# VHH binders against Hydroxyproline O-galactosyltransferase GALT6 (GALT6), part 8

Target 1, 215 residues: Hydroxyproline O-galactosyltransferase GALT6 (GALT6), of Arabidopsis thaliana (Mouse-ear cress) (q9lv16r187to401)
Amino acid sequence: NIMELPCGLTLGSHITVVGKPRAAHSEKDPKISMLKEGDEAVKVSQFKLELQGLKAVEGEEPPRILHLNPRLKGDWSGKPVIEQNTCYRMQWGSAQRCEGWRSRDDEETVDGQVKCEKWARDDSITSKEEESSKAASWWLSRLIGRSKKVTVEWPFPFTVDKLFVLTLSAGLEGYHVSVDGKHVTSFPYRTGFTLEDATGLTINGDIDVHSVFAG
Key: E = the ipSAE of ESMFold2; O = the ipSAE of OpenDDE; V2 = 0.75 times the mean of E and O plus 0.25 times the DockQ between their complexes.

## First folded at step 1 (VHH)

Design h02 (framework vhh_6fv0_2; at its last look DockQ between E and O 0.01; V2 from the best seeds 0.00; counts 0 for: pae O 13.2 > 2, grease 29.1 > 24.2, SAP .726 > .668, placed apart)
Fold by ESMFold2, look of step 2:
Structure h02 (fold): chain B 215 residues (1-215), chain A 121 residues (1-121)
Amino acid sequence: as target 1 above (215 residues)
Amino acid sequence: QVQLQESGGGLVQPGGSLRLSCAASGFTFSNYYMYWVRQAPEKGLEWVSTISSGGTYTYYKDSVKGRFTVSRDNAKNTLYLQMNSLKPEDAAQYYCARDIFLGSWQTYDYRGQGTQVTVSS
């Protein structure tokens, strides 16, 4: 389940993962539960892609230089999210949480990219941005009918049972994640790690991995 | 060393109110989402509420919406939970937490010792 990177990860290198998310399962041993009426188990679909250092301190788990965790179902917010973090010396850092809103213009970027890209939420999320497209959508909806509007929205990047191509690249300031050719998240390097320390890759969870290759 | 200390629990009658506090130290409090979780006797941990690092976004378990209000004071490194219209099913040990993760392959990270809330009918 671990892919070794003998020289670690270098600037400009990338890892490509082709995979397919699995359907949600009933979580039988949750650390935290969100119970529904009747105390039903939480339905969970999530996976993780981790860059690990193989040089662990004795008695400690290997450091997780990057923990990338798409949550398709089961997050406490009830919405699909992507969380990213580090774990060093068995201590987690501050999570970067992308919930479908684009990072603010006044937030720092990573190699010129926003930390979180926008995607369509299964909620009312773009009303304030529809002033001009609402006018165009009104006329087009009248031609097609009113059952469904034509709106250009980016869906959550992962769909159960649908193949995806994820590219993780190492830039000057951090890691960049693209799915099916579209940028999704960027994660700045954290203090205490170098790219050469990222000597292992693991992928676990509700995912069928079809291929992994590094360039 | 991360430290969290809950306080403000006690015994109330149904319909009563309590205000819980959580004093935080050993980390940059304003950078972290903060959570309230609870544990009833002989049950697992249950998520109750979340507040974003700046306090702008709040989230609640459906059964407590409209009754509980989470807030934070980043200048005092303190998290709060105002609990109104308390019901017997709210009786539990309440914990503040810095991080939570899903499923058995992830762990709940950092929580305090808890404070007991008892609601008698």
Scores: ipSAE 0.360, ipTM 0.703, lowest interface PAE 3.1, mean pLDDT 78
Fold by ESMFold2-Fast, scan of step 1:
Structure h02 (fold): chain B 215 residues (1-215), chain A 121 residues (1-121)
Amino acid sequence: as target 1 above (215 residues)
Amino acid sequence: QVQLQESGGGLVQPGGSLRLSCAASGFTFSNYYMYWVRQAPEKGLEWVSTISSGGTYTYYKDSVKGRFTVSRDNAKNTLYLQMNSLKPEDAAQYYCARDIFLGSWQTYDYRGQGTQVTVSS
């Protein structure tokens, strides 16, 4: 899949993708097969939604202004994840990751929304929150042999063979991704590209695309 | 240009320990996830471990869990892999890498030259 954006994007613009993730396949790519455990083939289900810019030289691959990569299965972490990044002249930037499950030090659900978090958190915050959780009832539960693992749930928005509606919006400070009407993640604009530079959209991978439209 | 330089490999007996280092330059090291991958003779590349940009989150291949520990020193732009209880099946050329994303058309290789680990009596 490809869609042209002749005039690029402007603030408030949005792109809507209606699609359905495909079931996991056995991966033959040597880079992905690095995740292989024993003799079992790696099962992968992922797709890529990329905003592309103008190439500076004919024959060069276009820059990726936004690389949005949901990984339903096959990520090295063993969990569903959405990874976002940029790529210019074959140089990937720093990845932003939204994982399907959170540690106890992650933010609590706010108004029913679970936000993606940067992993570079202050360790003292985790220590402080855990200390606050050490009430009399907690150590009593430890005495009866039960572990209390407080994990914030982050509901991964994609399911194999289930239709979804993804909206990519151009906000004031970055892109916003919503799935089925719920905010999932944001990606701040990075130096080197403006919204007018986004001249194309490509979608590849384990996905059946039903429709794509811009507004 | 991204440059990664591994060191610390060598010969150890089964049950022994080694600590690998990776010196990074040419990018803001503290902003990137870092990876250890290995390749044994007549085998393909294998992912071993990942560490988040701030060092808070670590991930390991099942066969090395409890034996290997990845860490980083962002002030020194250095990645480490502490390997304990080494087994013959851990013998390989070890590489650090900046990126190992999924996709059959991925062509970027941010690996260093590697450091050899041999496990033999």
Scores: ipSAE 0.580, ipTM 0.788, lowest interface PAE 1.8, mean pLDDT 76
Fold by OpenDDE, look of step 2:
Structure h02 (fold): chain B 215 residues (1-215), chain A 121 residues (1-121)
Amino acid sequence: as target 1 above (215 residues)
Amino acid sequence: QVQLQESGGGLVQPGGSLRLSCAASGFTFSNYYMYWVRQAPEKGLEWVSTISSGGTYTYYKDSVKGRFTVSRDNAKNTLYLQMNSLKPEDAAQYYCARDIFLGSWQTYDYRGQGTQVTVSS
């Protein structure tokens, strides 16, 4: 799916995507993982949101001003991850990976926000049933009044067959991604790329896109 | 209505220089990548150069790299192509374009009337 952004983006611009991740499928030639010995295929569930310079040179790939790649399943780490990067003339930059650890306060922030928020790492693509049980256990622990600082660990922001609302915002220092109203990750602008050059939005992969809004 | 008007073409000797201009109107110029294309006699339309909306990125056909420079002035709604070390094979009608068909991308082809570049000894 491609959406043209003829005016590009500016400070304060936002893109909202309503979508649902699809179930994992088998890939024989995975790009994001290595096949284990004896395995013919890897289960993969991922999607990509990209800001692109759509009006690029004939015969060349448009620059990827922002590559946002949530990987629910299939990452080489075996865990859910959000990877962000840029690509220019078929050259990828250094990937930023959010793996469920909060970025340190002493690390560079983007507009005062951390690059990565924390989520529960044990969250296998949990079926709807497991999420409900965790929510129930959380409520029960709250009722039993034990002041244990129940650090509510937020799950990975994407779940198979669960509708999500992703908001991508253009800040002063970088992009900010929120899912279901909660900040998830921030990605600093890289040198050489401008918001005005983001003339296209592409969403591909294992996702059912319900709606896209740009403002 | 999208309007593009090329100028600056002419006759030059091999090794000479020309500066092409393209005046744009009818759209927000600063929001669009711009293109230079050319068509030589009995040849098809050929891509020459691309510049990003803000001018951050420039792209060139291999045969013109190092010789041609694309630039833009968004305040003046003007696209430029500085052509140095011109060769006979550079002779063509040069067009400014707002949109180009790029593979799977469906774009409109908005071009001007073009300006003729002739390179002859």
Scores: ipSAE 0.000, ipTM 0.246, lowest interface PAE 13.2, mean pLDDT 84
ESMFold2 (binder alone), look of step 2: mean pLDDT 82; pTM 0.832

Design h03 (framework vhh_5j56_2)
Fold by ESMFold2-Fast, scan of step 1:
Structure h03 (fold): chain B 215 residues (1-215), chain A 128 residues (1-128)
Amino acid sequence: as target 1 above (215 residues)
Amino acid sequence: QVQLVESGGGLVQPGGSLRLSCVASGFTFSYSTSYAIGWFRQAPGKEREGLSSISSSYGSSTSYSDSVKGRFTISRDNAKNTVYLQMNSLKPEDTAVYYCAAKPLYSGWIDTNEYDYWGQGTQVTVSS
């Protein structure tokens, strides 16, 4: 499924997707999770929404300005995840992940909710040489569990066989994703792409798409 | 350029222990770079089986197949760019060629062909 955006997006533009995630399918050879023998399948359920740009060269893949990939089941981490990224000329940028997990806290498990944890880019070591001594201390801190990752408490917004309304909006600093009226995640604008470059939307994967509209 | 080299295989008696090593070159393991490193094995007449994995994405997470849980332990030494598989309580049915494999985790879709880089393998034989 594809929707054309002939003039691209503008500030304040929004795209609404109404859909329903499909039940997980069996993967016989689960190289991604390594949880089972070949006879025992791993269950996978995922879909993607991608904002695409125009090809620069014939025969090239179109740029994927925003790749939004909810993974309900089957991520290598064993957790529900929303992965976001950009792909240009077959090169993926640094993935931004919102990771959920099943809490061992009694209060959260009673609610049947999973926490979502946002991974910050600031956790990464840059290519700067001056950070060599800082990197060594930072690695030691992470090894003993003093991570600087950011955690925000919210439920993973997708459930198998449950209808959802997803709104993707173009804000001042980036794209914002809401599900059923609640903010879920944001994706900052990446260098090299403007809103006007986003001329198409594709939706693929373990999803039944009911409607897509722009405003 | 990217290479994985396994070592530590050999002959061991049932109930014994063995530690496999996987040295990576052409890229670096780190907690800030998203990589998955896994151990696989293939016995004669069987499909390749995943055993254990470890990640580098903002901390480390490990997983184990049911056939090796409690007996095998995966670990890494980022300073040596090496991942280890400690194998305890070995059984004759653990006899196989053991492979180390790696992939970046920033690929944009879950696929069954997840691992792009593979070592040549190291033979493990459990026999008296």
Scores: ipSAE 0.019, ipTM 0.319, lowest interface PAE 4.9, mean pLDDT 72

Design h04 (framework vhh_rezetamig_d1)
Fold by ESMFold2-Fast, scan of step 1:
Order: structure tokens, then C-alpha cells, then sequence
Structure h04 (fold): chain B 215 residues (1-215), chain A 123 residues (1-123)
């Protein structure tokens, strides 16, 4: 599927995708092979959603301003994962990976180099709170760099043969992805990959796309 | 912690062969889940993938460079190497060795790389 974005994306824009993941054994779709001990290969159900920019030269691949790649039965890690990245002239940047299920509020980094930033949500302080001691505590927490983030255990949001609604939104600091009304992941904007240059959206892989619309 | 370190001469004469070695420490290159490869960045330009190798010796090369490139692996030394023949001034670049997950659909996302080594091609 291809959807054109003639004027690019603007802060606050959103794209909604309604679809259903397919089993890994679809004969025409590209798949990742997982190598197991003894070189036994198993295909993984996956799909990708990509924001594309304009080609600089006719015949080259378009820039991938955002590459979003859910892998439903995992990859070498064995865990379901959403991988995010950018690509320009076949040069991929550093991948950001977000694995399903976080059970603790700690700073453990996925695969030692990439942090999964948005599996935890900020603890919201009610605007109706009037106690001075609580207000002082909140201010001190922010000054010290201690956030009231709460880790939420979300199962990996995609399941084979289950309909989903994915919303991709352009926020102040990056892209935000929600599935079935729950925030799943975010991807910070990168230098050289301008939001306004996102002129197309493509969806490929082990997925049955029902509808795509922008708002 | 996994670390990759490039080594080799920083100056190569035109028409000669560039030879670089990558030493891997803190992890084994005899891993079934990763490729090991080389990327470069010419002055003022983006990164260019050169090629990568599986620990068994299977290689994959950039089509634009494939007639000049040889990548090899020595699992006993935990090292892999690049040979680029018939170099010209256009091969002047910072060269990085890197690790690539086999299961990465992006195809060229490297999750660890060395600090890079500048190679200048000049007479």
C-alpha cells in the first residue's frame, strides 16, 4: 500500500492504519529468517510501515524518514519487538528497539545500546492538587532528574489474525505510535530527516491492510 | 562489553591494495546470529556499506565494489579483515568495522562499530 502526503506532515498530524497481521508462511511476502542452533531457520511474521521522502536522483530508493517494523514472534532475541530506524541512500542509522513487556521501572537498555523509551508512561500529577508539600516534592523530583514514570506491562500489541488500529502522530519531539488506544512507542526526530519532507507512506509485509487515512 | 577496533596503514598509494583488520573483544565472532562487516565514509559524504561476512566465511559485497573487495574472517584470532584492491583517491575515507544482526530486515543496520580509521590514498 502507498498513500501520498503531498504537503508533508505537520506537527499534530496523524495517520491511522487499520489492519490484520498475517502468518509468516505467506509465500509472496519478505520475511526474516531466525537461525537456531544447528542452522535451522524459522520465518518470523513481520510487517513494515515507512514514511518516505523525495528521491534526489531518478532511479534511487526514496529516503526512509521513519521505518517502523513490528516482528510478531521476535528475531534472534526470541521476544516480540518493534524496530525503528531511518535510511538514506541505503545507509541505515542506529536502530531503536522496543520489546514487549517491561515488568520493572528501571533503566535497563535493550541489547545494551538502544533504550526502549516509551513502554513506561509519566505519572500524571493532578492539576487539582493544592498541598504545598506535594507541590514541593514534585518540583524537587524534576530538579533532581527523578521522574514519576510508571512502567506498564503491555503485551506486544499485534497478534496474527487480530484486527488492530494503529495511529502514528507527529509530536513536538518525535513520532508517537499508539495501537488500540494505548501508546506503544516513540521515535525522536533525527537530523536530516525532516517531518515536512515526508511525502509518502508505504506498508508492506505480512499484513492485510483494511484502511489508511490521514487527519 | 563488546568492542571493535580497526587497524592498518593510514596511507595507501594509488593502484595498491588497502588492507584493514578488525579485532573483536568482549564477544565472539563465531556467533550464528550476526554478520561482521565494513562501512566507510568519504569526506563530506554519507556512509557507504562495503560488505559483510558470516563466521563460516560466506560473504556479501556492495555490487559497486564487488570486483575489488575481499572480506575474510579468522575465528581463532577473533578478527575479520578487508582488502580493497586498485585504490584511487575516491577510496579516501574513514573506514569502520561493524556488527550486523542477521535478522535485521533493514539489511544494513550495524549495532556496534569501531571508532573508525582514516585511510588516505595519495602518492
Amino acid sequence: as target 1 above (215 residues)
Amino acid sequence: QLQLQESGPGLVKPSETLSLTCTVSGGSISSSTYYWGWIRQPPGKGLEWIGHIYYSGTTYYNPSLENRVTISVDTSKNQFSLKLSSVTAADTAVYYCARLPIYDWSGRTFDYRGQGTLVTVSS
Scores: ipSAE 0.000, ipTM 0.142, lowest interface PAE 12.7, mean pLDDT 71

Design h05 (framework vhh_8ghr_2)
Fold by ESMFold2-Fast, scan of step 1:
Structure h05 (fold): chain B 215 residues (1-215), chain A 123 residues (1-123)
Amino acid sequence: as target 1 above (215 residues)
Amino acid sequence: EVQLVESGGGLVQPGGSLRLSCAASGFTFSSYTYIGWVRRAPGKGEELVARIYPYSGSTSYADSVKGRFTISADISKNTAYLQMNSLRVEDTAVYYCARGLYWIDTPSYFDYWGQGTLVTVSS
């Protein structure tokens, strides 16, 4: 699914996605046919939510200003993960990962905790979920040109066949992702694109999308 | 048909930097393929140093290189890179580019390997 954002995003913009993750499936790519004889099919459940910009030249892929990729099953770590990254000029940047673990030995369980980075400048988020930042921390953050970064632990927010409401918001220092009203992760803005460059949103993968709207 | 070609190895002093390249042909970076860098030092076993899932840009690193090495991929050039900073004598090894399958990260389970490029870190 594709949503056009003709004027891009502005500070304070919100995108809401309502959907349900699908159960894990066997990969069907022809590249899997190159598996060694006797290898079993890999089970995967993941989806992508991507903010895309305009192509610089015809024939290239559009830049991915924000790639948000929840992996319920199929990450190489064997754990649930939410991964965020950028892709500029067909070059991927360094991935930011919310790494998790399964709370039980059950392969089908994705209710483990995840460790995510969070920025402490958004008052609506920090006041509800984290202790208020001290003035000294704010001054230090200002001197080094960034907000105070904290690591928080959350339950992995996605469950197979459970409806979720995901909100992506454009804050002062980066994107903020909330699920079911609770902050999950933040992704700082990166060099090369402003949020006004985000002219499209795509959602693909193991997800039943019920609605998408911007506000 | 499938080929991985490494370049960028050489001699460097401790604390120096090198960038390795891995040019892939005969396949495109896809949602089912990983590209890994595996090193083999004299008298030691194989170590998976870094891997990237080019489809998403997802990366993973061995504890021995975290914070020093950065793996990246250029989908349009079908090329993966390993930026190696703050090099140490113990980083001396032959570095191989390898194509892996989803979530199988043992070097013995990569299905295609490059020829290797020697990195020597010495004073």
Scores: ipSAE 0.000, ipTM 0.282, lowest interface PAE 11.8, mean pLDDT 73

Design h06 (framework vhh_surovatamig_d1)
Fold by ESMFold2-Fast, scan of step 1:
Structure h06 (fold): chain B 215 residues (1-215), chain A 122 residues (1-122)
Amino acid sequence: as target 1 above (215 residues)
Amino acid sequence: EVQLVESGGGLVQPGGSLRLSCAASGFTFSSYWMSWVRQAPGKGLEWVATIKQDGSEKDYVDSVKGRFTISRDNAKKSLYLQMNSLRAEDTAVYYCARPYLETFGISYFDYRGQGTLVTVSS
């Protein structure tokens, strides 16, 4: 499925996608899946939504201004993941992986990939505690040190055979993705990939697309 | 910091052989597919060969099948390309590249080295 954006995107633009993720398929291509010696196939369910730029010359692949890739099943981590990136002339940028819970104490960059900061919220102490509980917590944190905890602000938003409404919006500092009215992830604008360059939207993979529209 | 450093390029006559090496650092080399890509003078990048994490699977562009062999040594964090029966059309800068795995293949990469020049000329 392809939607043309003849004049590109502008600040405040939004694109809405209505669709259903498909059940996992049997994947035998080791370049697409995490097949190991002895494996016949693995179960994979994933799709991608991509904003395409204008290619410089005929025969070149269009730049991927935004690559948004939900992996419901089949990621090497074994977890549902949303991966975000850019691609220009066969070169991908640094991947951002959104995996639900994360600790701020975890490495921010692993093997050149960045963990998604906005997938989960890090809290140190509940700020809306009652006065007496707040005072006690303050005293304890002074004695033993302040500890943060990880809170998931939203779960992985896609489910097999469940209809979803995804909104991609162009904000001041990046793209924002909401699913069923709830913010899921953000992707900061990258140098060389600008809103006015986004001339197409493609959706591919394990998904039944019902409608796509811009506003 | 991810680094890929190529070596082994040079001038060779048609029909000759060269072995390229790539030293990897800054990532878990044994967990990634690895590729060689090249760029001939005045042309775009062309994927040449790919090898699976454990070396069990290898793929090549049609023009080099039977002539080039990709291999790796995970203990040494090194990638190799043995090039035999070289032709003038193989003249290019050769890059060691780390493929980016997505839903539809791995001919694209997220990191590549500075390259090593291979010139095939009489």
Scores: ipSAE 0.416, ipTM 0.713, lowest interface PAE 2.1, mean pLDDT 79

## First folded at step 4 (VHH)

Design a1 (from g26 with L109Y; framework vhh_rezetamig_d1; at its last look DockQ between E and O 0.23; V2 from the best seeds 0.00; counts 0 for: pae O 8.4 > 2)
Fold by ESMFold2, look of step 4:
Structure a1 (fold): chain B 215 residues (1-215), chain A 123 residues (1-123)
Amino acid sequence: as target 1 above (215 residues)
Amino acid sequence: QLQLQESGPGLVKPSETLSLTCTVSGGSISSGGYYWGWIRQPPGKGLEWIGHIDYSGSTYYNPSLENRVTISVDTSKNQFSLKLSSVTAADTAVYYCARGRYDSWGEPYFDYRGQGTLVTVSS
């Protein structure tokens, strides 16, 4: 389903999505880019949030002005990634892939923000601990008699079965994506589209959407 | 009509570098929205994705091979190439070059491939 944005977006607009990623499902048609012996089923968990325009060419899908695609499991790289792109007349642009490394300091920013923030690449999906289990972990640390210096890197922003709050905002130079109040990615505007062209919003995939608010 | 043709040595010694070139005819390697890649099939096994390069020059590699693989493009010759370093007998396979595009979820898949060329790694 599509949420209409009657006048599209303007500078300073934001969209807030509250959702919960679903557990991975088995995909029996594995992609050719990640082939295994015997074509074994691949577990996949991913979702997409897309801004769509109304400029449909006869017989083709509407343009996808922004395609935001967190891939929690099943990406061809074998790691969680967030991919952003545009698509017009079934032709994708060059993908912006955030793989857990912060964008280089010599790359252009988007409104002063890096295109990709860093996260822990080997620890990308974390179930939220119960409050009582966190208390038990604390006393175990005191029992062993050492304060552990924790070099904590933030996990991949999306965790199966954990509610998240994603905010997509329209800045001067591009889109900015925050999850749970922390900036994650920014995607520069591409030529040929204006914010007013973004009149549709869709969310699909392995996600339970709890709320969508446009401001 | 689009045609892809692999070329390169069919026999490579262990520890050396396997080099293959794919020549593209009937289409431009610089066309937007497509990417160009390599897959292989070891004897008696299924297809294995090696990697690909998009029209902007960004490369993507199978994690199991990424420290040994380089894919590059030469637009002036309408060709792209594979280098796989430090080969062993496990790298013996039929190697295919391929054109691909992204599906409706932005995931890559190949829609054309060459006839394949057998590369044997042997002393």
Scores: ipSAE 0.233, ipTM 0.538, lowest interface PAE 3.1, mean pLDDT 79
Fold by OpenDDE, look of step 4:
Structure a1 (fold): chain B 215 residues (1-215), chain A 123 residues (1-123)
Amino acid sequence: as target 1 above (215 residues)
Amino acid sequence: QLQLQESGPGLVKPSETLSLTCTVSGGSISSGGYYWGWIRQPPGKGLEWIGHIDYSGSTYYNPSLENRVTISVDTSKNQFSLKLSSVTAADTAVYYCARGRYDSWGEPYFDYRGQGTLVTVSS
């Protein structure tokens, strides 16, 4: 599904998507190099929201000015993630991955917002090493007697068969993504792309799109 | 339209070097963002990744074949090649050359491949 944005985006522009992620399905792993014997398919639940430059040169693939890819299931990490990137002439930029950890305090912010907000990670899939480190930190915190305020950990912002409201907004320094009114991630603008070039919106994947609003 | 075509001998003797060339048409091998690789399918077995060379000239090989595999590019001819040394009967397979790209995760996958060529290792 392509929605044309003939005038592109501008500062303050926002796109709201109401959708529902679909259940995971079997997908052939296109990664021939990673195919282990017997792994013909992986279960995947993911969708992609992309801002595309539709005014691109005739015959060329339109650039992906923003690629937003929530992966509920099927990521190589085995965990839900949100990945963002750009793509120009089949060249992907450096991916920004949100894996459930809040961006570090020393990390660059986008319009004062962190690149990644924290969500609850299902610790059941954590490597023994990660478990050990968490356990250690937990024990340390307990020993130091600091009543860690039980920060209510928010879950991954997308759930299969659960309706969500995603808002993508264009700020001064980058894109901001909120889900159900809560900030989830921010993505800085990449060199070579302008907001005005974003003349198309596509939403594909394992998602039932209920409505899309652009303003 | 991009086309890849394998060429080389269909029969190689044991201990010799298998040599294949892939001719690329409809696109430049020097195009950034792509890598060029080889895969094979032995009879009755699944596809096996042999290796590839990226636009920078960096090579990546299957660890199981790394010591025997050489992949190179000839930009002047718009070709890339495979050499597999010290072949045995186990190297009998249909060999495919392929173009690859990286997905949004930086993981490689092949989007185009040749028709394949059978190479039989036999005395």
Scores: ipSAE 0.012, ipTM 0.208, lowest interface PAE 8.4, mean pLDDT 86
ESMFold2 (binder alone), look of step 4: mean pLDDT 84; pTM 0.837

